VHH binders against Vitellogenin-6 (vit-6). Designs and how they scored, part 3

Target 1, 176 residues: Vitellogenin-6 (vit-6), of Caenorhabditis elegans (p18948r1340to1515)
Amino acid sequence: ANCVVKSTKINTFDQVAYRNQFTPCYSVLAKDCGSEKSEPRFVVLMKKINEKKEWKNVKVVYGENEIEMYKTEEGLICRVNGEEIEYQPESEIEKKQYNIIWLNKNTLKFDSDDVTVQFDGVNARIHLSALYRNQQCGLCGHYDNEKETEFYDAENQENTIPKFAKSYLYKDSKCN

## First folded at step 18 (VHH)

Design Q1 (from P3 with R100K)
Fold by ESMFold2, look of step 19:
Structure Q1 (fold): chain B 176 residues (1-176), chain A 124 residues (1-124)
Amino acid sequence: as target 1 above (176 residues)
Amino acid sequence: QVQLVESGGGLVQPGGSLRLSCAASGFTFRSYAMNWVRQPPGKGLEWVSGISKSGDSTTYADSVEGRFTIIRDNDKKMVYLQMTSLKTEDTAVYYCAREKYYDFETGTYAMDVEGQGTQVTVSS
């Protein structure tokens, strides 16, 4: 299944569209919510970087790894556990449990058996294996074949983050 | 250098069977969904079938569903198209293609068609 974030428009895994106002605080796009342990197998996060542009930062937490992808004036940057991965044409960075792929100078892909994330600095596509049916949660919906009951009733206000969307803000020391 | 090498085509009679093979190299094969596309004589490319990275999800064009089966082997870096009940309209050059990226403007997937293809001719 795919969830597509095009700037502020989210088309969920269950093919329902809505708009989300991203902030400088991370929101959970997709997360393993079916793990018996307290640590999800993956978490895909997105935040707004630049107030004047539609630029985003995507972070993928995958096991012990943090992968950050974000746009700058110099171009698209990828960091793996804090270390920048330089663009090279047709370059792929292969690790044991995942692969980082520069699809072109403006498009990155994080690839694993659980989740794939394509990101171009503004837009993201998240793909989940069918194994995560009914086991994922986040702004991309619940992947449960229900279109109308997943997320439209979070909060119905034009100038505030819907209650559904606010419930998926990622809490850390910089955001509450 | 991405390489996709198709083989297994040939001449068959209507109702016959063929198995096409695609050998992949020069990229991390297990990280890409794979597809078969075909080009009938004098026509453009037509999508035929797709298979997810793990092989757990397959899709087919309406014209071939029930007759064709896409299979992959990630250890051997191979994609196959098992074709049965072939019809004259299945005559085409068949290519395998890897899914490259999702195009956010069109809402479709860009694909790489790199090989020479393999000719399938269905004629009595």
Scores: ipSAE 0.393, ipTM 0.670, lowest interface PAE 2.4, mean pLDDT 81
Fold by OpenDDE, look of step 18:
Structure Q1 (fold): chain B 176 residues (1-176), chain A 124 residues (1-124)
Amino acid sequence: as target 1 above (176 residues)
Amino acid sequence: QVQLVESGGGLVQPGGSLRLSCAASGFTFRSYAMNWVRQPPGKGLEWVSGISKSGDSTTYADSVEGRFTIIRDNDKKMVYLQMTSLKTEDTAVYYCAREKYYDFETGTYAMDVEGQGTQVTVSS
């Protein structure tokens, strides 16, 4: 299934469209919310970094790696575990490094067995394995083929879209 | 060399069935989503169906939904299109195509490799 974030519009895995105002704090787009796991297999986060241009920062946590992708005036920057990964044309790639593919200078793709994230600095596409059906949570919905419950919050309570979105704000030292 | 080779096309009566095959070589097949597209006579390319790299997700154009089934075998590096209840409107050259990226502007998938195609003709 695919979730598409186009600027402020989100099309969920269950094909529900709604608008979300991203903030300077990370929001959970997609996350492995399986109850039997000690740690999620993956987390995809997104925050706004430029109000006027709707530039965004996407963070993917996959295994022991943290991949950060964000828009600059010169193109996309990619960091893995804090270290910048320089642009490398796809034609020159001999080995996939950290599941990162540069489609071009302005478009990155994280490609794993569980989740794929394409990002161009403003828009993102998340492809999720069907193995995570009924185990997904985030702004991309529940991935349970139930459109009626799409805006249930992280506590599985029905809410308005703003409350739904707020429930998936990532809490850290800077953002409550 | 990256290559896709389609086969299985032919002449069939309306209501009939055909199974198209696509053999992939020269790339890591399991790393790519695959698609079928078609070009009807005098028309542009039309997306028909897509399948994820793992094969666990499939999508179809409205015009073929319920009639066509896309399947892949990653071990054999094959993608298939089972077509049933064929209609005259299904007449086209069919291509298998490797997905490269999602185009945010058009809302469609961009393909970077396709085969020579196989002719499907549905006629009484």
Scores: ipSAE 0.631, ipTM 0.876, lowest interface PAE 0.6, mean pLDDT 92
Fold by ESMFold2, look of step 22:
Structure Q1 (fold): chain B 176 residues (1-176), chain A 124 residues (1-124)
Amino acid sequence: as target 1 above (176 residues)
Amino acid sequence: QVQLVESGGGLVQPGGSLRLSCAASGFTFRSYAMNWVRQPPGKGLEWVSGISKSGDSTTYADSVEGRFTIIRDNDKKMVYLQMTSLKTEDTAVYYCAREKYYDFETGTYAMDVEGQGTQVTVSS
């Protein structure tokens, strides 16, 4: 299944559509919410970074790795554990547990066995492994094939990041 | 450089079976969903089947559901299409295609169809 974030519109894993106004504080789009794990395998976060444009920052926390993708006036930037990687046409950076793929100069893909994130600076597509059926939570819904009342409330869900995700992130104190 | 090489086509009678193969190279195969598309005589491309990057999810066009099976082998970088109960309407050139990316503007997936294709002809 796919969750698609198109500017302010979210189409969840369960095909429920609603609008969400992103803020400068991270919101959880999707994460491993497995019942018996103390630490999620992955967390996908998004925030707005430009008040006049719908530019976003996407952060993927995957195991011990932190992948950050965001748009600037100079173009789309990708950092892996703080280190910026350079664009090359159809370039890929393959690691044991994930790949970073430049689909073109304006589109990045984080690919792993658990989660795939395509991002162009404004829009994101999250694809989730069937392993996470009924084990997913976040703005992208629960991946449980339930559509009623999933996200009827389109209000901003600031500060919904679980404690363990906060302990892994060093975000602004004003975002709590 | 992305390369997709189809093979396994041929002439077969109605009700027969055939197995198509697609050998992939030049990209990280396991990171891409793969598809089969076909071009019937005098017509445009028609989607046939798709398989997720892990192989755990498959989809089929209504016209082939229950008769065709898509399979992949990530270690060998191969995609297969097992066809059974073939009909004359299945006559076409078959291509494998790499799902490239989601197009946010059209709401559809962009696909790469780069191989020469393999001809399947079903006739008595």
Scores: ipSAE 0.384, ipTM 0.652, lowest interface PAE 2.3, mean pLDDT 79
Fold by OpenDDE, look of step 22:
Structure Q1 (fold): chain B 176 residues (1-176), chain A 124 residues (1-124)
Amino acid sequence: as target 1 above (176 residues)
Amino acid sequence: QVQLVESGGGLVQPGGSLRLSCAASGFTFRSYAMNWVRQPPGKGLEWVSGISKSGDSTTYADSVEGRFTIIRDNDKKMVYLQMTSLKTEDTAVYYCAREKYYDFETGTYAMDVEGQGTQVTVSS
């Protein structure tokens, strides 16, 4: 299934479209919310970093790695575990290190068996394995092939769209 | 060398069925989503169907939904398109295509490799 974030418009895994105003605080786009696991297999986060240009920062937590992608005046920047990864054209046969693929200078792709994230600094496309059906939560909706349950929060409670969106704001020392 | 080779096309009556095959070589097949596209006579390319890397997700154009089925075999490096209830409007050259990226501007898939195509003609 695919979730598309185009500027402020989100089209969820179950193909429900709605508007979300991203903030300088991270929002959970997609997360492994399976109850049987001690830690999520993956988390995809997004925040706004430029109000006027709708530039964003995407963070992918996958295994032991934290991948950060964000837009600058010079182009896209990619950091893995805090270290910047230089632009490298995609090879035909082998994936780049840390599951990162540069599609071009302005488009990055995180590509794993569980989740794929394509990002161009403003827009993102998240592909999620069907293994996570009924096991995923976030702004990309409740991935269960049911449009009626799309705006359930992490506790499986139905909310208005604003409350739904607010429920997936990442809380930290800077954002609470 | 990256290569896709389509086969299975032919002449069929309306309501009939065809199964198209696509053989992939020269690249890591399981690393790419695959698609079928078609070009009707006198028209541009039209996206038909897509399948994820693992094969666990499939998508279809509205015009073929419920009639066509896309399948892949990663061990054999094959993609298939089972077509049923064929209509005259399905007449086209069919191509299998390797997905490169999603184009946010057009909302469509960008392909970087296509085969030579196989002709499908639906006619009474």
Scores: ipSAE 0.737, ipTM 0.896, lowest interface PAE 0.6, mean pLDDT 93

Design Q3 (from P3 with A33D)
Fold by OpenDDE, look of step 23:
Parts: structure tokens; C-alpha cells; sequence
Structure Q3 (fold): chain B 176 residues (1-176), chain A 124 residues (1-124)
């Protein structure tokens, strides 16, 4: 299943379309919300970093790894565990559990067995393994093939879209 | 350098079977969905089948659904197309294609066709 974030429009895994106004605080696009896990296998986060240009920052937390991608004037920047990975044309960086693929100067792909994230600084496409059916939560929906439950919040309560979106704001020391 | 080498084509009678192979190299094979496309004589490329990077999902064009089977071996970096109940209309040069990226503007997938293809001819 695929979730597409194009500007402010989100098409969820269950093919529900809605608008979300991203903030300077991370929102959870997709997350392993499987039951009784100490830590999610993955989290895909997105925040706005430039309002005028709709530039965004995407962070993928995959196990103990943190992959950050964000748009700059010079192109897309990728950081792995805080270390910047320099752009190389048609390059694929193989890690133990995932790969980072430079599609071009402005487009990156994070690839793992669980989740794939393509990002061009403004738009993102998230592909989720079928293994996460009914185990997904975030702005990309529940991936449960039920459109009626798409805007259930993090507590599995039906809510308005704004409240739904708010429920998936990532809380840290800087935000909320 | 991305390389895709197709093989297994040939001449078969209607109702016959062929198994096409594609050997991939030069990229992380397991990170890409793979496809088969074909070019019939005098026509453009048409999509035939696709398989997810893990192999757990397959899709087919309506014209080949139920007759063709796409499979992959990530360890060997191979993708295959088992064709059965072949029809004259299946005559084409077949290519394997790497699904490289999603085009946000067009909403379509960009595919790389790098090989020379393999000729499949179905004729009585």
C-alpha cells in the first residue's frame, strides 16, 4: 500500500484524500503501531521547514537508525544518524537493514523491508509492507482497508480531521 | 551501471508456453519493484506485469491475467515471466524494467528499460 503526500494533500494507504497543514513540528505520517511493542519498528515523520516553498523535512526512524532528509537551495540533504551523506548520481548506499538511494539531486528513497519512503523535499510517497495491515497509524491512516476509520486518532477514537492530525503531532522538547 | 539482460524468448505455437528470464545487475535489486513490458510489432511499449521488491505482490495487465506469472529471486537477482496459453497477440519483444521512482507530477512510475529484450513469437 502507498500513501502519498503531495504538498498539503494526503492520500492515505486506504485511498482517502484530505488536506493537512504541516507545522514546524513533526507529524507522524506512518508508524508501526503494532500491539505490545516496546518500540516501533519504524516511524516516518514530516514537518514543514519553509512555508513559502512548502519545503519539508522527513525523518525516518528505523530501529536505532535515524535518517533525515530535507530540502535546501542546493538540493536535498540526507543525514544518517547525524552524518550527512553526500549526493552521488545514481548512488545506492547499502546499510545493514536499509538502503538509501539517490534518485537525483532532489529526490531520495529510503528503502527497507518494512517501509519505503521517496521524498523530493516537498512530496513524499510511503510504501508500507502488507505485514503492517491493521498495524499502521499516522496521517497516512490505519491501512486497514476501511475508509470509515481513517480519521481515528492515536487513541482509536473517531475525530475531526484537525483533531486527527493534531493527535499525530510528534511531541518533543521543542514541540508540544 | 544498471544492466538488465532478458532471455528465454523464442517461437512457439498458440497455446504454448515460454519462460522468460531477466538477469539484473548494477543496482540493489531487492530495493526495486520489477516489471515486464513488451513491444508488439509496430506498436509502443505496453506494461505486462509487475512484482514488488519482496515478491509478495504481483500485478498483471488484463490481457495476460491468468496466463502469465511473474516471479523473482532476490538472491540471484533474477526476475522471471512464465507465460502460458500464449496467443498470437503476445508476439512482441519483451523487456524487464526496473521501477525506479514515483513521479509526483504525473502520478506514474518511471521505469528503466535497459536490456535488449527477448523476442517472443507466437505463430501457428
Amino acid sequence: as target 1 above (176 residues)
Amino acid sequence: QVQLVESGGGLVQPGGSLRLSCAASGFTFRSYDMNWVRQPPGKGLEWVSGISKSGDSTTYADSVEGRFTIIRDNDKKMVYLQMTSLKTEDTAVYYCARERYYDFETGTYAMDVEGQGTQVTVSS
Scores: ipSAE 0.721, ipTM 0.902, lowest interface PAE 0.5, mean pLDDT 93
Fold by ESMFold2, look of step 23:
Structure Q3 (fold): chain B 176 residues (1-176), chain A 124 residues (1-124)
Amino acid sequence: as target 1 above (176 residues)
Amino acid sequence: QVQLVESGGGLVQPGGSLRLSCAASGFTFRSYDMNWVRQPPGKGLEWVSGISKSGDSTTYADSVEGRFTIIRDNDKKMVYLQMTSLKTEDTAVYYCARERYYDFETGTYAMDVEGQGTQVTVSS
């Protein structure tokens, strides 16, 4: 299943389309919501780099790893646990649980058995394993093959699109 | 260096069977969806079949569905195309292809076709 973010347009895992006004505060695009424990196996986050540009930051939290991908004036940057990964054509960084792949100088892919994220600085595609059917939540919907529940918020209540989107803002010291 | 090496083609009669193989090297095979495409005589490339990186999803062109089966072996870095009930219209050079980019504008995937292909000829 794919969720596609084209600038402000989100096409969810269940093929429901809507627009979201991203801010410089992270929102949850996709998250493992099937765990009985509080810690998800992955979280995919997106924000605008600032309010003036359409450029985005994507962060993937995967196990104990934090992968950041973002666009700057100097190009697309990838950091793994704070350390920048230098672009090299067709270069792949293979770890035991995931890969980081430069598809070209303007496109990155985070790849794992659970989630795949392609990102070009503005747009993102998130692909989930079928194992996450009925176990995913976020701005990309619930991956339950039901369009009626796509706008349930983080507390599983059906909402208008703006309230649904606000429920997935990620809290940090700058964004409350 | 990315390499895709196709083999297993040949001359067969209508109704016959062939199994094509594609050996991949120079990239992390398990991280890419793989496809078969073909080039019929005097025509451009057409898509035949695809398989997801995990192997949990397969897709087929209408013209081959029910007759062809795509298979992958991530341990051996191989893609196969099991072809049965072959028709003269299946005559083509067959290539395996690595998915590369999702094209956000068209909603389709750009693919890399690197090998020399393998000729399948179906004639009676």
Scores: ipSAE 0.360, ipTM 0.653, lowest interface PAE 2.3, mean pLDDT 82

## First folded at step 19 (VHH)

Design R1 (from Q1 with A33D)
Fold by OpenDDE, fold request of step 20:
Structure R1 (fold): chain B 176 residues (1-176), chain A 124 residues (1-124)
Amino acid sequence: as target 1 above (176 residues)
Amino acid sequence: QVQLVESGGGLVQPGGSLRLSCAASGFTFRSYDMNWVRQPPGKGLEWVSGISKSGDSTTYADSVEGRFTIIRDNDKKMVYLQMTSLKTEDTAVYYCAREKYYDFETGTYAMDVEGQGTQVTVSS
């Protein structure tokens, strides 16, 4: 299934459309929310870089790896575990469990067996394996083929869209 | 360099069967959804079938649903199209296409049609 974030419009894995105003704090777009795991297999985060533009920063946590992608005046910047990867046109960088694919200077793709994230600095598309059906949560919904439960918050309570969105703000030392 | 080499086409009678093959190289095959498209005589390209990168999901055009089957082998970097109950309207050059990226503006997928295609002719 696919979740599409186009500027402020989100189309969830269950094909529900709504708008979200991103903030300078990360929001969880998609996350492995399986109860049997101490650490999530993956997390896809997104935040707004500034208040005036819809430029974004996307962070993918995949196992022990952290992939950060964000928009600049010069194009997209990609960092893997804190190390910047130089742009190479139409290149594929193979890692142990995933690939980084430069489609062009402004479009990047994270690709693994079960998670794919395409990002162009403003928009993102997340593809999840069917293995995560009923196993994931975030702004992209529950991926459970039930549109009625789409805006259940992180505590599985039905809420308004703003409360739903707020429940998936990522809490860290910078944002609380 | 991305290469897609189609084969398996030929001349068959209506109701016949063919199996097309596509050999992929020059990219990480398992990272891409693959598609078959075709170009009938005097017409533009039309989508025929698609398969997810893992092979766990397949889709078909209405015109071929129930008659065609798409499969892939990621170890061999191959994608196949099994065609049955062929009709005269299936006559076309068939191409294997890599789904390169999603276009956010158009809401469509950009596909690479790099091969020369393989001719399928259905005629009595």
Scores: ipSAE 0.784, ipTM 0.917, lowest interface PAE 0.5, mean pLDDT 94
Fold by ESMFold2, fold request of step 20:
Structure R1 (fold): chain B 176 residues (1-176), chain A 124 residues (1-124)
Amino acid sequence: as target 1 above (176 residues)
Amino acid sequence: QVQLVESGGGLVQPGGSLRLSCAASGFTFRSYDMNWVRQPPGKGLEWVSGISKSGDSTTYADSVEGRFTIIRDNDKKMVYLQMTSLKTEDTAVYYCAREKYYDFETGTYAMDVEGQGTQVTVSS
């Protein structure tokens, strides 16, 4: 159960490939969609840093924690609840609910029992626990929620894919 | 820092069984997928089997599927390879390997093979 996200291509959890163009507005890559009245256990978001560069920001919302990973001219940056975490060779930060690992100076991993995100500043790989099959939604694939969602399956057709992708734009005050 | 210690190899006849063990230290074991790889005489490394960090997903090379079983114990930081119906082609030095990262350019996983390995010899 891996989803591989590159600048213009997404290979979903169901091994379906399609083209997607990221913007400076966050899109949902994967989230816990299992309960209509519970907060998601995780949300994984991605956006371009700006229109000109293929560098990305990834945000992982996990419980009450926000983990931000992004590329700058100075290299990869990781912030946990706003606090920057400095690279050290082979360093790992183990918390009760998750682990943050610098796999090397150019690659970060957020690791938890529910979701794992590897990020190199441009590309992401999301691994999801089998417990979330049919309970996850986002650009990496979708469980069936016909009544409340315009699109729930990845399809390899341009018209269907743009509608699907638009449905996962993360709305905030600067994006819409 | 990372340490992987393999054991349990030996000499066995075709059709026999062995259980290999790998003791891990120096890293957060439960956060990594683990693998067995092997090096047959005079050849390069071949991937044998993998197991996800939780243990809920296992994968096998075609040549060993149905005969080998990979198991992990996160509390003891151990990976095992239960081998049955051994063939002469299974003769190799076996190493356990930690998955390090997914390589976006090649579409493959980089692995750490740090141990001395354990020799498995299948011969009459």
Scores: ipSAE 0.387, ipTM 0.657, lowest interface PAE 2.2, mean pLDDT 80
Fold by ESMFold2, look of step 21:
Structure R1 (fold): chain B 176 residues (1-176), chain A 124 residues (1-124)
Amino acid sequence: as target 1 above (176 residues)
Amino acid sequence: QVQLVESGGGLVQPGGSLRLSCAASGFTFRSYDMNWVRQPPGKGLEWVSGISKSGDSTTYADSVEGRFTIIRDNDKKMVYLQMTSLKTEDTAVYYCAREKYYDFETGTYAMDVEGQGTQVTVSS
């Protein structure tokens, strides 16, 4: 299953399209929602970082690791647990549970058995393993092949698109 | 340096079977979706089948669904295409291809077709 974010347009895992205006606060694109009491195995977050250019920051939280990818005037930057990774043509950063791949100068891929994220600074493609059928939530929908429930919010209630999107804002001390 | 080497083609009667192989090297094989594409005589490339990096998801062109099976072995870095109930319209050079990236501008997948391919001929 694929969810594609093209600037502000989201095409969900269940092929439902809508627009979401990203803010400087992270929104949840996709996360492991398989247990309400267990820590999610992954969370994919996106926020806007530039008023004029629709540039985004994508963060992947995967186990104990945080991977950030974002666009700057100098190009696309990747940080793994705070440490910047420099571009090398077709370079790969292989870890035991995930891989970071520069597909080209302006495109990065986070790769794992659970989730894959391709990001170019503005657009993202999220791919989930079939293991997450009915266990995924976020702006990318629920991955349940059911369009009628696609806009159920984080509390699993159907809402208008703006209320649905607000329910997936990632709250922290700087984004209330 | 990506290398893809196809083999297993040949001449087969209609209704027959073949198994194609693709040996991959020069990249982290288990991190990439893999595909088979084919080029019929005098025509362009057409997509045949794809398999996810884990092997848990497979896809097929309508014309081959139910007759062809794509398989991968991540330990051996191999992709296979098991073909059955072959028809004359399956005659083509078959290539394996590594899916490289999703192109947001076109909405299509960029693929690497690096090998020489393997000829499949289905004829009476």
Scores: ipSAE 0.370, ipTM 0.659, lowest interface PAE 2.3, mean pLDDT 82
Fold by OpenDDE, look of step 21:
Structure R1 (fold): chain B 176 residues (1-176), chain A 124 residues (1-124)
Amino acid sequence: as target 1 above (176 residues)
Amino acid sequence: QVQLVESGGGLVQPGGSLRLSCAASGFTFRSYDMNWVRQPPGKGLEWVSGISKSGDSTTYADSVEGRFTIIRDNDKKMVYLQMTSLKTEDTAVYYCAREKYYDFETGTYAMDVEGQGTQVTVSS
């Protein structure tokens, strides 16, 4: 299933469309919510970094790696565990170091067996393995083929879209 | 040499079934999502179905949902399209296509490799 974030419009895994105003704080787009006792296998986060241009920062946490992708005036920047990964064009899509593929100078793809994230600095497409059906949560909704449960918040309670979105704000040292 | 070769097309009556095959070569097959697209007479290219790299996720156009099934065999480097309950509007040249990226502007999947296509004609 695919979730598409186009600027402020989100099309969820269950094909529900709504608008979300991203903030300077990360929001959870998609997350492994299958286990309450262990660390999630993946987390995809997005925040706004430019108010005028709708530039975004996307962070993917996968295993022990943290992949950060964000838009600048010079193009997309990719950092893995804080280290910048230089642009490297490839003629064929294959898994390289840290599962990072440069589709072009302005488009990155994180490609794993569990989750794929395509990002161009403003828009993102998240593809999720069917293994995570009924085990995923975030702004991309519930991957359960039920549109009625799409806006259940992080506590699995039905809520308004704003409260739903707020419940998936990622809390860190900068955003509490 | 990257290549896709479609087969299995033909003439069928409405309500009939047909199975298309696509043989891939010249690239790491399991690294790509694969798709079927079709071009009806006098119309543009239309996306039909997609399947993830592992084969565990499939998607379909609304027009074929419930009637078509996409399957892949990564060991054989094959992708299939089982078509049932065929309609006259399913008449088209069907192409197997390798997915390159998602085009955010058009909202469509961009394909970088297609086969020669196979003709499917549904007629009474």
Scores: ipSAE 0.674, ipTM 0.896, lowest interface PAE 0.6, mean pLDDT 92
Fold by OpenDDE, look of step 22:
Structure R1 (fold): chain B 176 residues (1-176), chain A 124 residues (1-124)
Amino acid sequence: as target 1 above (176 residues)
Amino acid sequence: QVQLVESGGGLVQPGGSLRLSCAASGFTFRSYDMNWVRQPPGKGLEWVSGISKSGDSTTYADSVEGRFTIIRDNDKKMVYLQMTSLKTEDTAVYYCAREKYYDFETGTYAMDVEGQGTQVTVSS
C-alpha cells in the first residue's frame, strides 16, 4: 500500500484524500503501531521547514538508524545519524548500510523490507509492506482497508480531521 | 557508464513465446533489483515485472501474471523475461530497467535507468 504526500494533500494507504497543514513540528506520517512490540519497527516523520515553498523535512527512524532528508537552496540533503551523506547514486555502501538510494540530485529513496520512503523535498511517497496491515498509524491512516476509520486519532477515537492531525504531532519540549 | 542493453524482441503470433534478454554493465548488478517495463503504442510506460537482488523474489503486473517469467543471472549480469501465451495487447517496446520509483510530477512510476528497448510485436 502507498501513501502519498503532495504538498499539503495526503492520500492515505486506504486511498482517502485530505489536506493537512504541516507545521514546524514533526507529524507522524506512518508508524509501526503493533501492540506486541516494545519499540516501533519504523517511524516516518515530516515537518515543514519553509512556509512559502512548502519545503519539508522527513525523518525516518529504522532500527538503530535515523535518516533525515530535507530541502535546501543547494539541493536535497541527507543525514544519517547526524552525518551528511553526499550525493552518490552508485554507492553500494550507502545502499547496504543505510538503505538509502539517490534517484537523482533532488530525490532520495529509503528502501527497507518494511517501509519505503521516497522524498524530493516537498513530496513524499511511503510504501508499506502488507505485513503492517492493521498495524499502522499516522497521518497516512490506519492501513486497515476501512475508509470509515481513517480519521481515528492516536487514541483510536473518531475525530475531525484537524484533531486527527493534531493527535499525530510529535510531542517534545520544543513543540509542546 | 551504466548501460542496459535489451535484445530478443521480434514479431510473433498470438499464443507464441519470446525470450527477452538484458545485459547490464557499469554498476554493481547484484546490488539492484531489476525490472522489465513496456510502452505500448500510444500509451505510457507500464511496469511489467520485477526481480529482487538475489532473485529469490519476483513480482508481476496482473496483466502478465502466469504468462511471463523474470529471471536474473548475477554472475553474468543478465536479466531475462520469458514471455508465453503472448497477446496482441502485449505489443510494446520492452525496456530493461533498474530502480523503480514514483514520479511526483507525472503521477506514474519511472525508472532511474533503462535501456534502448526492444520491440515486441504480437500480430496474426
Scores: ipSAE 0.509, ipTM 0.818, lowest interface PAE 0.8, mean pLDDT 91
Fold by OpenDDE, fold request of step 20:
Structure R1 (fold): chain B 176 residues (1-176), chain A 124 residues (1-124)
Amino acid sequence: as target 1 above (176 residues)
Amino acid sequence: QVQLVESGGGLVQPGGSLRLSCAASGFTFRSYDMNWVRQPPGKGLEWVSGISKSGDSTTYADSVEGRFTIIRDNDKKMVYLQMTSLKTEDTAVYYCAREKYYDFETGTYAMDVEGQGTQVTVSS
């Protein structure tokens, strides 16, 4: 299943399209919300970092690693656990490091067995393993083949799209 | 540099079988879905079959469904196409192709067709 974020337009795993105004606070795009797990296997977050150009910051939490990708004037930047990973053409590598592949200088791909994220600084595509059917939550929907319940919030309550979106804002020290 | 080397083509009679092979190098093979495409005489490229990076998911064009089987070996960096019940309309140059990236504008994958291809001719 695939979720596509094209600027402000989101097409969910269940193929529901809607618009979301991203904020300087992270929103949960996709998350392992399996009930049997104490910690999610993965989390994909996105926030807006440039109002005019719709530039984004994407953070992937996968196991013990945090991968941060964001757009700058100089190009796309990738950081793993706070350390910048320089651009390296895939032709120069045999194996990917930290599940990161530079498709080009302006496009990154996070690739794991569970989740794949392609990001170009504005748009993102998330591919999720079918194993996460009915275990997914976030702005990308529930991945449960139920379009009518697509905008149920994190507390499993039916809401308007704005309330749905607010429910998946990531709470941290900067964003309450 | 990305390299895709196809082999296994040949001349067969209708109803016959062939197994095509594709050797991949120059990229992180395990991270990409792979495809077979073909170019019939006087026609453009057409998609034949696809396989996910893990090998757990396969797809086929309607014209080859039930007759062709796509397989991959990630350890050997190989992609295969087992063709059975071949028909004259299967005559084409066959290429293996990597799905390099998703194009957000077109909503489709951009594929790399870098190999020389292998000729398959089905004739009585």
Scores: ipSAE 0.822, ipTM 0.914, lowest interface PAE 0.5, mean pLDDT 93

